# VH-VL binders against q95uq1, part 23

Target 1, 197 residues: q95uq1
Amino acid sequence: MSDNHEEESNVPAYVPGKHVSVDQLKQQDAEDEALKRYKESLLGTGVHAPKDDPRKLVIKEMKIQIEGRPDTIYPLDTKELIKEMKTKPFVLKESCHYKITLTFNIQHDIVSGLKQTNTVYRKGIKVSTEKHMLGSFAPQALAHSVTNPRHGWEEAPSGMLARGSYTAKVVFTDDDNEEHLSVEYAFSIKSDWKSDD

## First folded at step 5 (VH-VL)

Design N13 (framework fv_sonavibart)
Fold by ESMFold2-Fast, scan of step 5:
Structure N13 (fold): chain C 197 residues (1-197), chain A 125 residues (1-125), chain B 103 residues (1-103)
Amino acid sequence: as target 1 above (197 residues)
Amino acid sequence: QVQLQQSGPGLVKPSQTLSLTCAISGDSVSSNSAAWNWIRQSPSRGLEWLGETYYESKWYNDYAESVKSRITINPDTSKNQFSLQLNSVTPEDTAVYYCARESYDLWSGDYMDVWGQGTMVTVSS
Amino acid sequence: DIQMTQSPSSLSASVGDRVTITCRTSQDIYSYLNWYQQKPGKAPKLLIYAASSLQSGVPSRFSGSGSGTDFTLTISSLQPEDFATYYCQQSETFGQGTKVEIK
């Protein structure tokens, strides 16, 4: 039996990716400050939102980029597509270099301190929880994009310990603790690519 | 408190399908804290993992590469059991077959804490 | 893809002896290695999980150690009921076993 808990773990082997570093947090804070000025300037421009769509956050797509392979793109701009996401898993090869880009629109009002909580499960057990501050965003005609990691690549886990099927849930909230969106998705980590992956 | 009870034929002819079942008591086959495994043991190959099934919002299966094209592991929630079907058997599939429960957590990893009694299967004409 | 190598393949020992069995992996698996005991005609029984955690109900004479690629199972004072075959395991891969026989 283990006497350790999450806070005292030196290296969580089943956690995919890396936790946000101090440098990444400082970078996020700087962008959040810049975005605050942007929203203040934008509020006078006459931006209009669809009155029959009450959503403040509309995810347009999720793009998974893997170094040396074609991009995988999931359109997510309808409730039906979001619900289908978990039935369309993507594949990561052990140790591959990848990054995920979310493209979204903000409607109706500025969203302050948008953050995501991503929880990953394997065989029903929670293997990681990552929380990232995305920033503050104003309504605008052009979509916003956020890439994780913002620079370089994230490395997929390796070894038989990491191989298998995973499910994940990402929840988007803001500084007022309003929950804007929840998406469930699935992926697998494999020793090699299959044809047509 | 958790027990696994195996059943199925001990003799199968070459080219036929081997079918075994594992009945679960003291736990649910759809429990999100467990995966349900089939392992076999022969003098030539030792202990050999064949595959697993588990529930996480939907059912998942993972199979060993050596048997992947011939194997199906199927849960049955209504009977609280899971089964093994192995197609096109050869004498090379002669072994003792075990079912097992796999428990897991982030810090301790995966481990098989409950095993069935085993079923000796002979593939012979 | 991770290969497991157990040594020795067999050993002869007397009651009261200290017995050590080794398992090596082809890749770093941290501490995610399990040990099982199998007696003739019986299913394997979990002894140790996560390299060093003793399963409930298992006698304290059994202990596990190691991390990374090198692991050991130790029986501090062998008892008559300990004559068995021992297997290490991680994920889908089992070692080939070490048979502990009467001297």
Scores: ipSAE 0.000, ipTM 0.444, lowest interface PAE 16.2, mean pLDDT 79

Design N14 (framework fv_sonavibart)
Fold by ESMFold2-Fast, scan of step 5:
Structure N14 (fold): chain C 197 residues (1-197), chain A 125 residues (1-125), chain B 103 residues (1-103)
Amino acid sequence: as target 1 above (197 residues)
Amino acid sequence: QVQLQQSGPGLVKPSQTLSLTCAISGDSVSSYSAAWNWIRQSPSRGLEWLGDTYYESKWYNDYAESVKSRITINPDTSKNQFSLQLNSVTPEDTAVYYCARESYDLWSGDYMDVWGQGTMVTVSS
Amino acid sequence: DIQMTQSPSSLSASVGDRVTITCRTSQDISSYLHWYQQKPGKAPKLLIYAASSLQSGVPSRFSGSGSGTDFTLTISSLQPEDFATYYCQQSETFGQGTKVEIK
């Protein structure tokens, strides 16, 4: 369809009748279900997925949800934000109830059998490795969302031996063993909340 | 420009207490990004970590299992130094003793970026 | 407790040689491995931290690589001042050392 993103050039003589923005088309046809689906398809395969961005997996954000406390949200939709993630640790109080939600888009082509491998370290020593099958996902305008645990809450450990600083590395792969993304993050387990935690 | 200067006796008799001090300049012993370590080196055991002290809301100590019952590592914030006491020494404790600063970084782990000059300790007679 | 094994225990080399020293760990430690140089009668000196990060003031001929359980220290062109013993370290555990001697 029409690329209305660059209006600086302005070449009116060559394409009369096709100089309408995607937003204008959407507004005109808001009530038409077939045109709505067509626009969603276009946004998912063209406007939504720039051809100069080769990524198939784009994490929009990671949300740390703790029962009784405000959510902590990490935007991760650029490589720079992903690199910064490891310098911004989050805090879990011992025995608190928490869950982690990833919001993401798939670009260019379907990803079959997306899975994550999350490895947690303490002082360099591997403490745990958890693998989760996330599913198969297609390019679309609406972001995908996956929460771990799927049901209820995970409980943070308690006791002197559990307290301390942790690092983690999560790697996203698919059924073809293609590695799409690796993210490093950090967290700590503390005996109580501080005013800024 | 952090420097560690060691002091203490080089000769200790069996059953006595070994006492060494490490004076810190260019950094604070209570710096939250650092841990203060004692490490010894002998031909039979190589480099052997003995323990540390560090401040993170309160003072902590970690001790190697092999010396845990005999060792005390204490910070002194007023003198900006930390010390090692090793009780009931035997000839097996003969070694060069080093103090060292360990820098904390969640992604780099714990590494010793500044070392004292070392103190040769002989346990005999 | 984690075990660190260095190889070789010693090697003989000439000025200008490429020297490679390895360190293997019994457990996955990600990149939390550090390399030290020790000359006779001196304290160890930090060369490389976090497997591949060169410490300030250390010559660029030193480099580190690896992750997980297998790590390598490389000296691209050995100089006279590089004859020393080299140690890997993870947290409280040190390798047994690799002595680099003149051929």
Scores: ipSAE 0.014, ipTM 0.572, lowest interface PAE 7.5, mean pLDDT 82

Design N15 (framework fv_sonavibart)
Fold by ESMFold2-Fast, scan of step 5:
Structure N15 (fold): chain C 197 residues (1-197), chain A 125 residues (1-125), chain B 103 residues (1-103)
Amino acid sequence: as target 1 above (197 residues)
Amino acid sequence: QVQLQQSGPGLVKPSQTLSLTCAISGDSVSSYSAAWNWIRQSPSRGLEWLGETYYESKWYNDYAESVKSRITINPDTSKNQFSLQLNSVTPEDTAVYYCARESYDLWEGDYMDVWGQGTMVTVSS
Amino acid sequence: DIQMTQSPSSLSASVGDRVTITCRTSQDISSYLNWYQQKPGKAPKLLIYAASSLQSGVPSRFSGSGSGTDFTLTISSLQPEDFATYYCQQSETFGQGTKVEIK
């Protein structure tokens, strides 16, 4: 009853390839020089992951941009900062134009078919569940960046029923159903910016 | 320490307006983390939420669909109280009426931790 | 609107008994469910919030559990003052109540 398990994405349908680890690819390269050169062009050389950090997905920051207002940036590159995020809600004015950018690194292995499932609650009631395909990403020194929406702006809801405080849980998974990260955050939709900005 | 004290008439005639007041002590009606609720209880309908008022930069009101066209809940910051006005009452509005504070925590949710003593309202000619 | 169904509608128990009351919701509400106790002629009293958090001043024999759509209130050893009606609640919606009566 009115349960929103999935929302259609405007991202083209993705057919995931088989997952292969960086170590496994390098092992194969040792036995075939031509294949080694080809795979190195895909992965890049000199990509290092800390031995004490098993994470494949490291979100460096989340940036919330609102048209006509300063950017809000949340650093998220440690588990402590991720836990702290739920104590720092952001505010959207009804009908404002906004977009969210994730900046992240991939470590250890190529992540195929990275997906985001975002579930929003109001007063404990699930109001939406949206799934977005982000893509496939390789380990590299420079951070990857994904913005939603990819073009233009998203519009915040308007009207009496849309206003209030919300909580959300976003879960990042891949084609192998590995859960990489879960983040809880909060936001409010208000009629005016004046008192809380 | 927070207490809610209700006042208002126990008998109202059909078609008239029911008016009840809830006086707050130990907290502010404009407290950012609180919402102020009216709930009624009858044998036929059980516990029925009627509506709320709360302050979050400005005042907001939410009302139950069943009474939305007849109900007004108003805060009064100078007297530290909030009121219920229910227009055009019928015998079906006969119930015990409670005011309640709803404490708000973003991650633990909303819960009504302080209740008034209740007011029995009979709608009869 | 969320629908809340409590079971049983009533039960008979003796002092010292373990009592279990359940509440089922028509859709997933995570852990955002509250339990209240009401004695005759009195206002409801908050017992449990967020499915399992015990309200300050409430005896430890009361406990709550569950998430999603299935929730339980347990009284580990019923006392004479616990004979009452119990309600679950989520936002604007209350369950129909479970009356705990003397056996």
Scores: ipSAE 0.015, ipTM 0.557, lowest interface PAE 6.4, mean pLDDT 82

Design N16 (framework fv_sonavibart)
Fold by ESMFold2-Fast, scan of step 5:
Structure N16 (fold): chain C 197 residues (1-197), chain A 125 residues (1-125), chain B 103 residues (1-103)
Amino acid sequence: as target 1 above (197 residues)
Amino acid sequence: QVQLQQSGPGLVKPSQTLSLTCAISGDSVSSYSAAWNWIRQSPSRGLEWLGETYYESKWYNDYAESVKSRITINPDTSKNQFSLQLNSVTPEDTAVYYCARESYDLWRGDYMDVWGQGTMVTVSS
Amino acid sequence: DIQMTQSPSSLSASVGDRVTITCRTSQDISSYLNWYQQKPGKAPKLLIYAASSLQSGVPSRFSGSGSGTDFTLTISSLQPEDFATYYCQQSETFGQGTKVEIK
């Protein structure tokens, strides 16, 4: 007889609940109250957001920096610009050094454990999935900025098999598994920059 | 609007080179959003992709592993066409050969939206 | 190299029937699967691309669904002109085909 329970852990987004004691529940309630008081204290410093904008995460721009090349900047602070991003692919030369900087505001409430999941596809095949913990961020007037990699440069792939067109989807979630934003974008890996890049 | 017209011999002897041409109208062989494909179909193997040529900053060619050592696909920008040359043919190369345009859409993938009429090629003496 | 398996290899149906054809892939291909129709003596014709996008000029009775490794082509009300062999395709790989015979 086969054990068909091998796939239980592979069910997307299904996480079984854990048994929690009454003491742990009371401690969680106390921690939630402490977080609430902290947020009230922080927001009382005069930070504020438009009341007609319910977004907690507002991406101002995504910057693609390539060593020795001008920066490519995508403004993303509206839903229309986010949807349009996928029609404006960027180009990476084989083995070039690059980094991506995200500039954003947090509104209304503290976001704890903000993380991004970036999935890259080539001809429909999932070629990579990377998760990056960005941190916890509070509402403030000055935008937050996060660069990946944090130090130095990332190197683009090289070789005949690496060249071609790619699509990607980045999803931003937090410690409560709340999905704040999903952005689709595209890029190509080419042997040289040439006139059509 | 876009049409592909095939030409070439229908009978080829074993060990000879099969040569087919696909003439393009309504589009350019050097169009950045297109790849130009050769596919064949036989009762024993079904639909078989043979290879493609496309322009993206420079010309690229990709070939199926099964024919890679014998196949050449060449674009001709002056005549707006592309050709297939398959060397050292055997009776197993007997098939209907199709040329096709593959459109590239980064979000919707690649798909073959325009096909030539097909050329039946028989390899026998 | 991705393996593509179509089911069934053939089927018979009456005009007006709902027909369902399935394509299974050995790897997750997201939504990047295409469906083609081939009538006897003719070249294949694109019906659906990106799993669910209907090609211009194709009747609305044709629809596609699925993502990942499981894909379905549905003909909601089979017509006499739908007698054909149907193929799924991803990049350089084609399925073996499903022959739809009317009656």
Scores: ipSAE 0.006, ipTM 0.479, lowest interface PAE 11.7, mean pLDDT 81

Design N17 (framework fv_sonavibart)
Fold by ESMFold2-Fast, scan of step 5:
Structure N17 (fold): chain C 197 residues (1-197), chain A 125 residues (1-125), chain B 103 residues (1-103)
Amino acid sequence: as target 1 above (197 residues)
Amino acid sequence: QVQLQQSGPGLVKPSQTLSLTCAISGDSVSSYSAAWNWIRQSPSRGLEWLGETWYESQWYNDYAESVKSRITINPDTSKNQFSLQLNSVTPEDTAVYYCARESYDLWSGDYMDVWGQGTMVTVSS
Amino acid sequence: DIQMTQSPSSLSASVGDRVTITCRTSQDISSYLNWYQQKPGKAPKLLIYAASSLQSGVPSRFSGSGSGTDFTLTISSLQPEDFATYYCQQSDTFGQGTKVEIK
């Protein structure tokens, strides 16, 4: 890796959708399930989740932005699209500047302390494991967005040993250690852009 | 059907160079999804990976740390083969040497699906 | 460097037995583990790749399972031709082998 991702964690976690009063009311009534559900109905979030969709986290898309090049966008809002993602690798040129934006909806309930664990492999060997705190998010009509890095750009590695094909697995969990989603993807690091890249 | 055929001497003197060749049929040495490996097997060390070569816009190689200073693995696209050269051999290099094709798929990873017949190499005066 | 430990080092079994062999890795390798069979005087033969994918031409009595650091090779009903040494492998590292011997 060209950047130390831990330095980016020195800033406070972004918490865009937290509603303190709703959280407090739910927690205070946790021992009374009927009252808790009744208060959830009263307080609401102003959003109606599809009745047949039990997901709390729905990733709409993952966007790879590379400085000076067109964005690569992966729609991920269905199981089929998530499976297809791993068959459509993206390419990074050595030392290029890039960033990744995740756009998503939260359904049914507030998700507290949403975090991602991203593990990268090369030829079956774990190359890196990065954990990023995304924040706490409430159901709302407008999708949430989180970009890594928060400021500026990441720099892709360089050198003959950095070049090659990689696979990655990202797992989304929360403060209750509930696993919401797992996504597999692939990418390559190359010495130059090809005509078809 | 892909086949690997090995050739080379079965006896090498200490301090000399071991040279083995692996001829490929049914596939190209520059095939995009393949890497070409040398592995050896001895009672004391078991199965031991020595190195590989593969083509991706240019030729690459990777070698095991234990032999890195003495080993060269070279592809030959005109003859559709690859070779092992191991310098300054000692009795500890006595082993059965295998060449193997490693198939690579981003989601299945690396696996050695085709193997040569093996060559017993004895390092002795 | 990843450490690969197979268990047991050897076992004795009879035709028709269910045989299980395990492979443990010192670090998480996801599903990138392969299993090979080697008979005396022969090269290793690929049985299973990506932890659970059966190689073409390999009998269905062979199966693989596991992910992360713990993996298992199972032979559901041992046949006479299955007496051999079995190896797990990940990238440049092989396990020490498990010899399956006739009881």
Scores: ipSAE 0.006, ipTM 0.483, lowest interface PAE 11.3, mean pLDDT 81

Design N18 (framework fv_sonavibart)
Fold by ESMFold2-Fast, scan of step 5:
Structure N18 (fold): chain C 197 residues (1-197), chain A 125 residues (1-125), chain B 103 residues (1-103)
Amino acid sequence: as target 1 above (197 residues)
Amino acid sequence: QVQLQQSGPGLVKPSQTLSLTCAISGDSVSSYSAAWNWIRQSPSRGLEWLGETYYESKWYNDYAESVKSRITINPDTSKNQFSLQLNSVTPEDTAVYYCARESFDLWSGDYMDVWGQGTMVTVSS
Amino acid sequence: DIQMTQSPSSLSASVGDRVTITCRTSQDISSYLNWYQQKPGKAPKLLIYAASSLQSGVPSRFSGSGSGTDFTLTISSLQPEDFATYYCQQTETFGQGTKVEIK
């Protein structure tokens, strides 16, 4: 099963497989009073996207934070920047502590059950596929922010097999299986921050 | 399923070279997701990792510091096997020798999920 | 080098007992710790990887926990086939083993 159904169950008051516009959501009849309050909380702030920008998900940046080192920031709010990301790999020292923060805007409609699927490759061979439910998000003036891990730090792999160059593809989808964005990136895992080449 | 079959002599004289082979079935010795390890076990030293070989575009070897000057681990892609050569053996090298596959999971690290049956090696005159 | 200490070195237990084995590391290794079971005359068998992930085919009575420098292997209800020696391992280093023997 490629669907993380258990992850989807952690999002309260969402309706899987159903696209709802802002206007439809405001007028929709709800059987659950909690769902009504949830919709009101998402739509309380009015936001108007550019009429000529059809994107519902706009990633402003991806930030890679490594304990004890400066942040690496990838602006991703244009198609050109997204394409460039693959040519600007980042380095993780084996066993370093890191976390990744996505900053993004939602435009036009509520996105229900936003999910990322991250597939990592080594020399063309798929090494891992990780799926993470981000939640449901509404248009708002301030950007949304999601950090993985939610608390503390993730530890980079270690060992001879872990070291090397990797490519990855992250795909953002929702409960309707609509693909909002696909980003390719690259990174390497090294024994130290400076290689002895 | 993956299986490892060991072969080699059980008796070696001091100062000679110990040579053991591990034949692989159900996987390739050049598999990118695996490293091929030799571990030994004795009552005095317990389980002791000796070294590994693995393929990522070229072959890599890594060896335990205690045996680094005497050990060679060689893959053979044509026979789908890998071998251990340990030079200048002493009675201290008496142990059961195991080969093992180390599987890689990017975020779970490395773990030895398949082991050979073991070969008892006695070093004595 | 990272040093690993297992405790106890041996224990006696009865079928149905809860058994806990501890592994301590000299340095923080996050969750990169594996547990193996070895029966007399046999090769070690992987039980747990990444501190808490159960290897396929291993009975659910085995569980691992911990992170950083303190790790435990728990057998919730010891069975006759569980009398064995258990080892923790991190990269190149194995613990010295804990022998679980029948009372």
Scores: ipSAE 0.008, ipTM 0.486, lowest interface PAE 9.0, mean pLDDT 81

Design N19 (framework fv_sonavibart)
Fold by ESMFold2-Fast, scan of step 5:
Structure N19 (fold): chain C 197 residues (1-197), chain A 125 residues (1-125), chain B 103 residues (1-103)
Amino acid sequence: as target 1 above (197 residues)
Amino acid sequence: QVQLQQSGPGLVKPSQTLSLTCAISGDSVSSYSAAWNWIRQSPSRGLEWLGETYYESTWYNDYAESVKSRITINPDTSKNQFSLQLNSVTPEDTAVYYCARESYDLWSTDYMDVWGQGTMVTVSS
Amino acid sequence: DIQMTQSPSSLSASVGDRVTITCRTSQDINSYLNWYQQKPGKAPKLLIYAASSLQSGVPSRFSGSGSGTDFTLTISSLQPEDFATYYCQQSETFGQGTKVEIK
């Protein structure tokens, strides 16, 4: 609902660009060796990407947390589950406090400046576009976790005009403008969690 | 093939409650992908949406602002039907009333693909 | 609430004519517009959904186009059974209707 331009990063420093010269070739060899050693370090910790899976970003799950209610968890680690996501809407009560946690793995190489663009629609009318910088992430055995908002809770809208069914599209890109993933999901805003009828 | 059959009185006195029923065949009133609507039509107001009921883990209702204080739409899973109750009717409620199935597809436009035959309701003393 | 304006309110046409009906919305609705046909004494019948998708069983002479705020329903070659009133719709809002009459 709000624009978030905060940057989160736990990525190790990158090696900058190089010039082509005799000294630069030796520097390239040294920098290539540093990069090689870094990658071997990751492999040495038991971090292995499946050789038949080219994905750099693998979302394990999306968790919807609502204050005072049980968590709702959506597994998203396959293309089939991602396609099914849009058929599994969640409900937000007017003015409820919520947050969304994304759990994911990075494969093959580091992803710099991972960001999400979340666009929300109500019957084809764009009602909001929010961009959140997630940070930079390296391949590792333990999954990464990012929560929006980073601190506290987001508040769901209220009022007659806010109630209804919504669809959303979230697109994950990086500093190189590579699109890693697009997920569609749905939710509704209700005056109460359950109808008595 | 889905069909909607309407029943209810065509003549109602002012201040009384209008009650109409829509019986569903070929689909379930609790089907996830369906919302069940009441729409009315009069020369002065044209086609006017009144409200809906639908099942999404639990039952939900939405009502048009103009009738919200007087209207109730109820599903009945045992009879596979849904009903309309409109309280305290006035001559301005005179209209043809339709029930309709709306495809509850959050990823496409909501459209009403199956309609009941319509019930002409006259509010007069 | 979104306002919808249909034009014309009525038109006269002959069998075989190409008929166009327009619907304009007060705000951008992308492609989330439906078209219905209603004959006297009958319920409305869905013709087109999502601005341009033809409903199953509807003759191919009917087509829809447009996006954003301007939409058109076209009947490429009017048939006797097509004399009716046509309505556009978005969510809870219906247009006022366009009556297609015999010339």
Scores: ipSAE 0.012, ipTM 0.494, lowest interface PAE 8.6, mean pLDDT 81

Design N2 (framework fv_sonavibart)
Fold by ESMFold2-Fast, scan of step 5:
Structure N2 (fold): chain C 197 residues (1-197), chain A 125 residues (1-125), chain B 103 residues (1-103)
Amino acid sequence: as target 1 above (197 residues)
Amino acid sequence: QVQLQQSGPGLVKPSQTLSLTCAISGDSVSSYSAAWNWIRQSPSRGLEWLGYTYYESKWYNDYAESVKSRITINPDTSKNQFSLQLNSVTPEDTAVYYCARESYDLWSGDYMDVWGQGTMVTVSS
Amino acid sequence: DIQMTQSPSSLSASVGDRVTITCRTSQDISSYLNWYQQKPGKAPKLLIYAASSLQSGVPSRFSGSGSGTDFTLTISSLQPEDFATYYCQQSETFGQGTKVEIK
């Protein structure tokens, strides 16, 4: 385990792995320099965050797309709009095909390993927790966009047990475990679409 | 103010059907923000939820696993009431039975804010 | 299907005492936990909903706290009318009850 047997000796410590040649070390240095230049180019894109806005993650909108139905769009670029979202639930029909797109800006610094944790509740009971790795994102003028699922559509549940009202909480964190944002929203699963709902 | 008034027999013989009714005043049985519950209480099992009925686009019901095969909870919109039928009763069904309104709030969850007076039901020969 | 563990099963207290009752759940229920008071021969009465929200008409000496799996009901200064049994509840499941008795 970690114990020295008796005395330290001239026998080298156990070093697993391949020995790297001088030429290979020079090649690794070149790759390190390329990564450094790439990061510097991202930070020097000429995009500057507003001086009065300390946020690193700014969500512009969340779009709920349902196959054959109009899109539902929630603007989320202010704290007030984020708080208001939970008062405006959306409706999913049993077995409908849907997808959710998040549009956002990164400010101030590169965010590495942005992760989304979405927890759904029904009548106080946690019914699912899904974690999605979104990736690493840099400050830039154009907003970033991430869609779940990446391809095709998700299918809404069906059956009497699936129907009802749900609440959800999504939390965004990064590789440093910094929490950037938390958003609460609500939705219902119904047997059919109604024009007067 | 909302009030729940219970009625039904206090004595039922084993193997028969227990029938209780809960009359609602001050609210509608089809109110979208409410579920209508039956709960019973005995010394051996404490407070025990039996089931509910509620309206959201259509009527829904759900029942506790322990009674699911023997129980029916029915709303009656014309009389503004809901009922409990429990089939094939045994002495273990002896309890005080309560009806209760469960209020829905999407962010506060469900809670039982109005209760009936309770009905003592004895299952004995 | 959620398991509820309520502690203690009973306690003895005097008027003016601070009383604390605990409820633990087998899985995370966020803040969706309710507290009820029941006096002998009466139906339960709602005291607290959503873990910490005081029901209209309930005295301010009652308070609730907690989230996730650990919840607490506190009576800051016990009054004679508070000797009763207290229950936590989430959805279809009730706790076992805590009887608050005169010392």
Scores: ipSAE 0.006, ipTM 0.508, lowest interface PAE 10.1, mean pLDDT 82

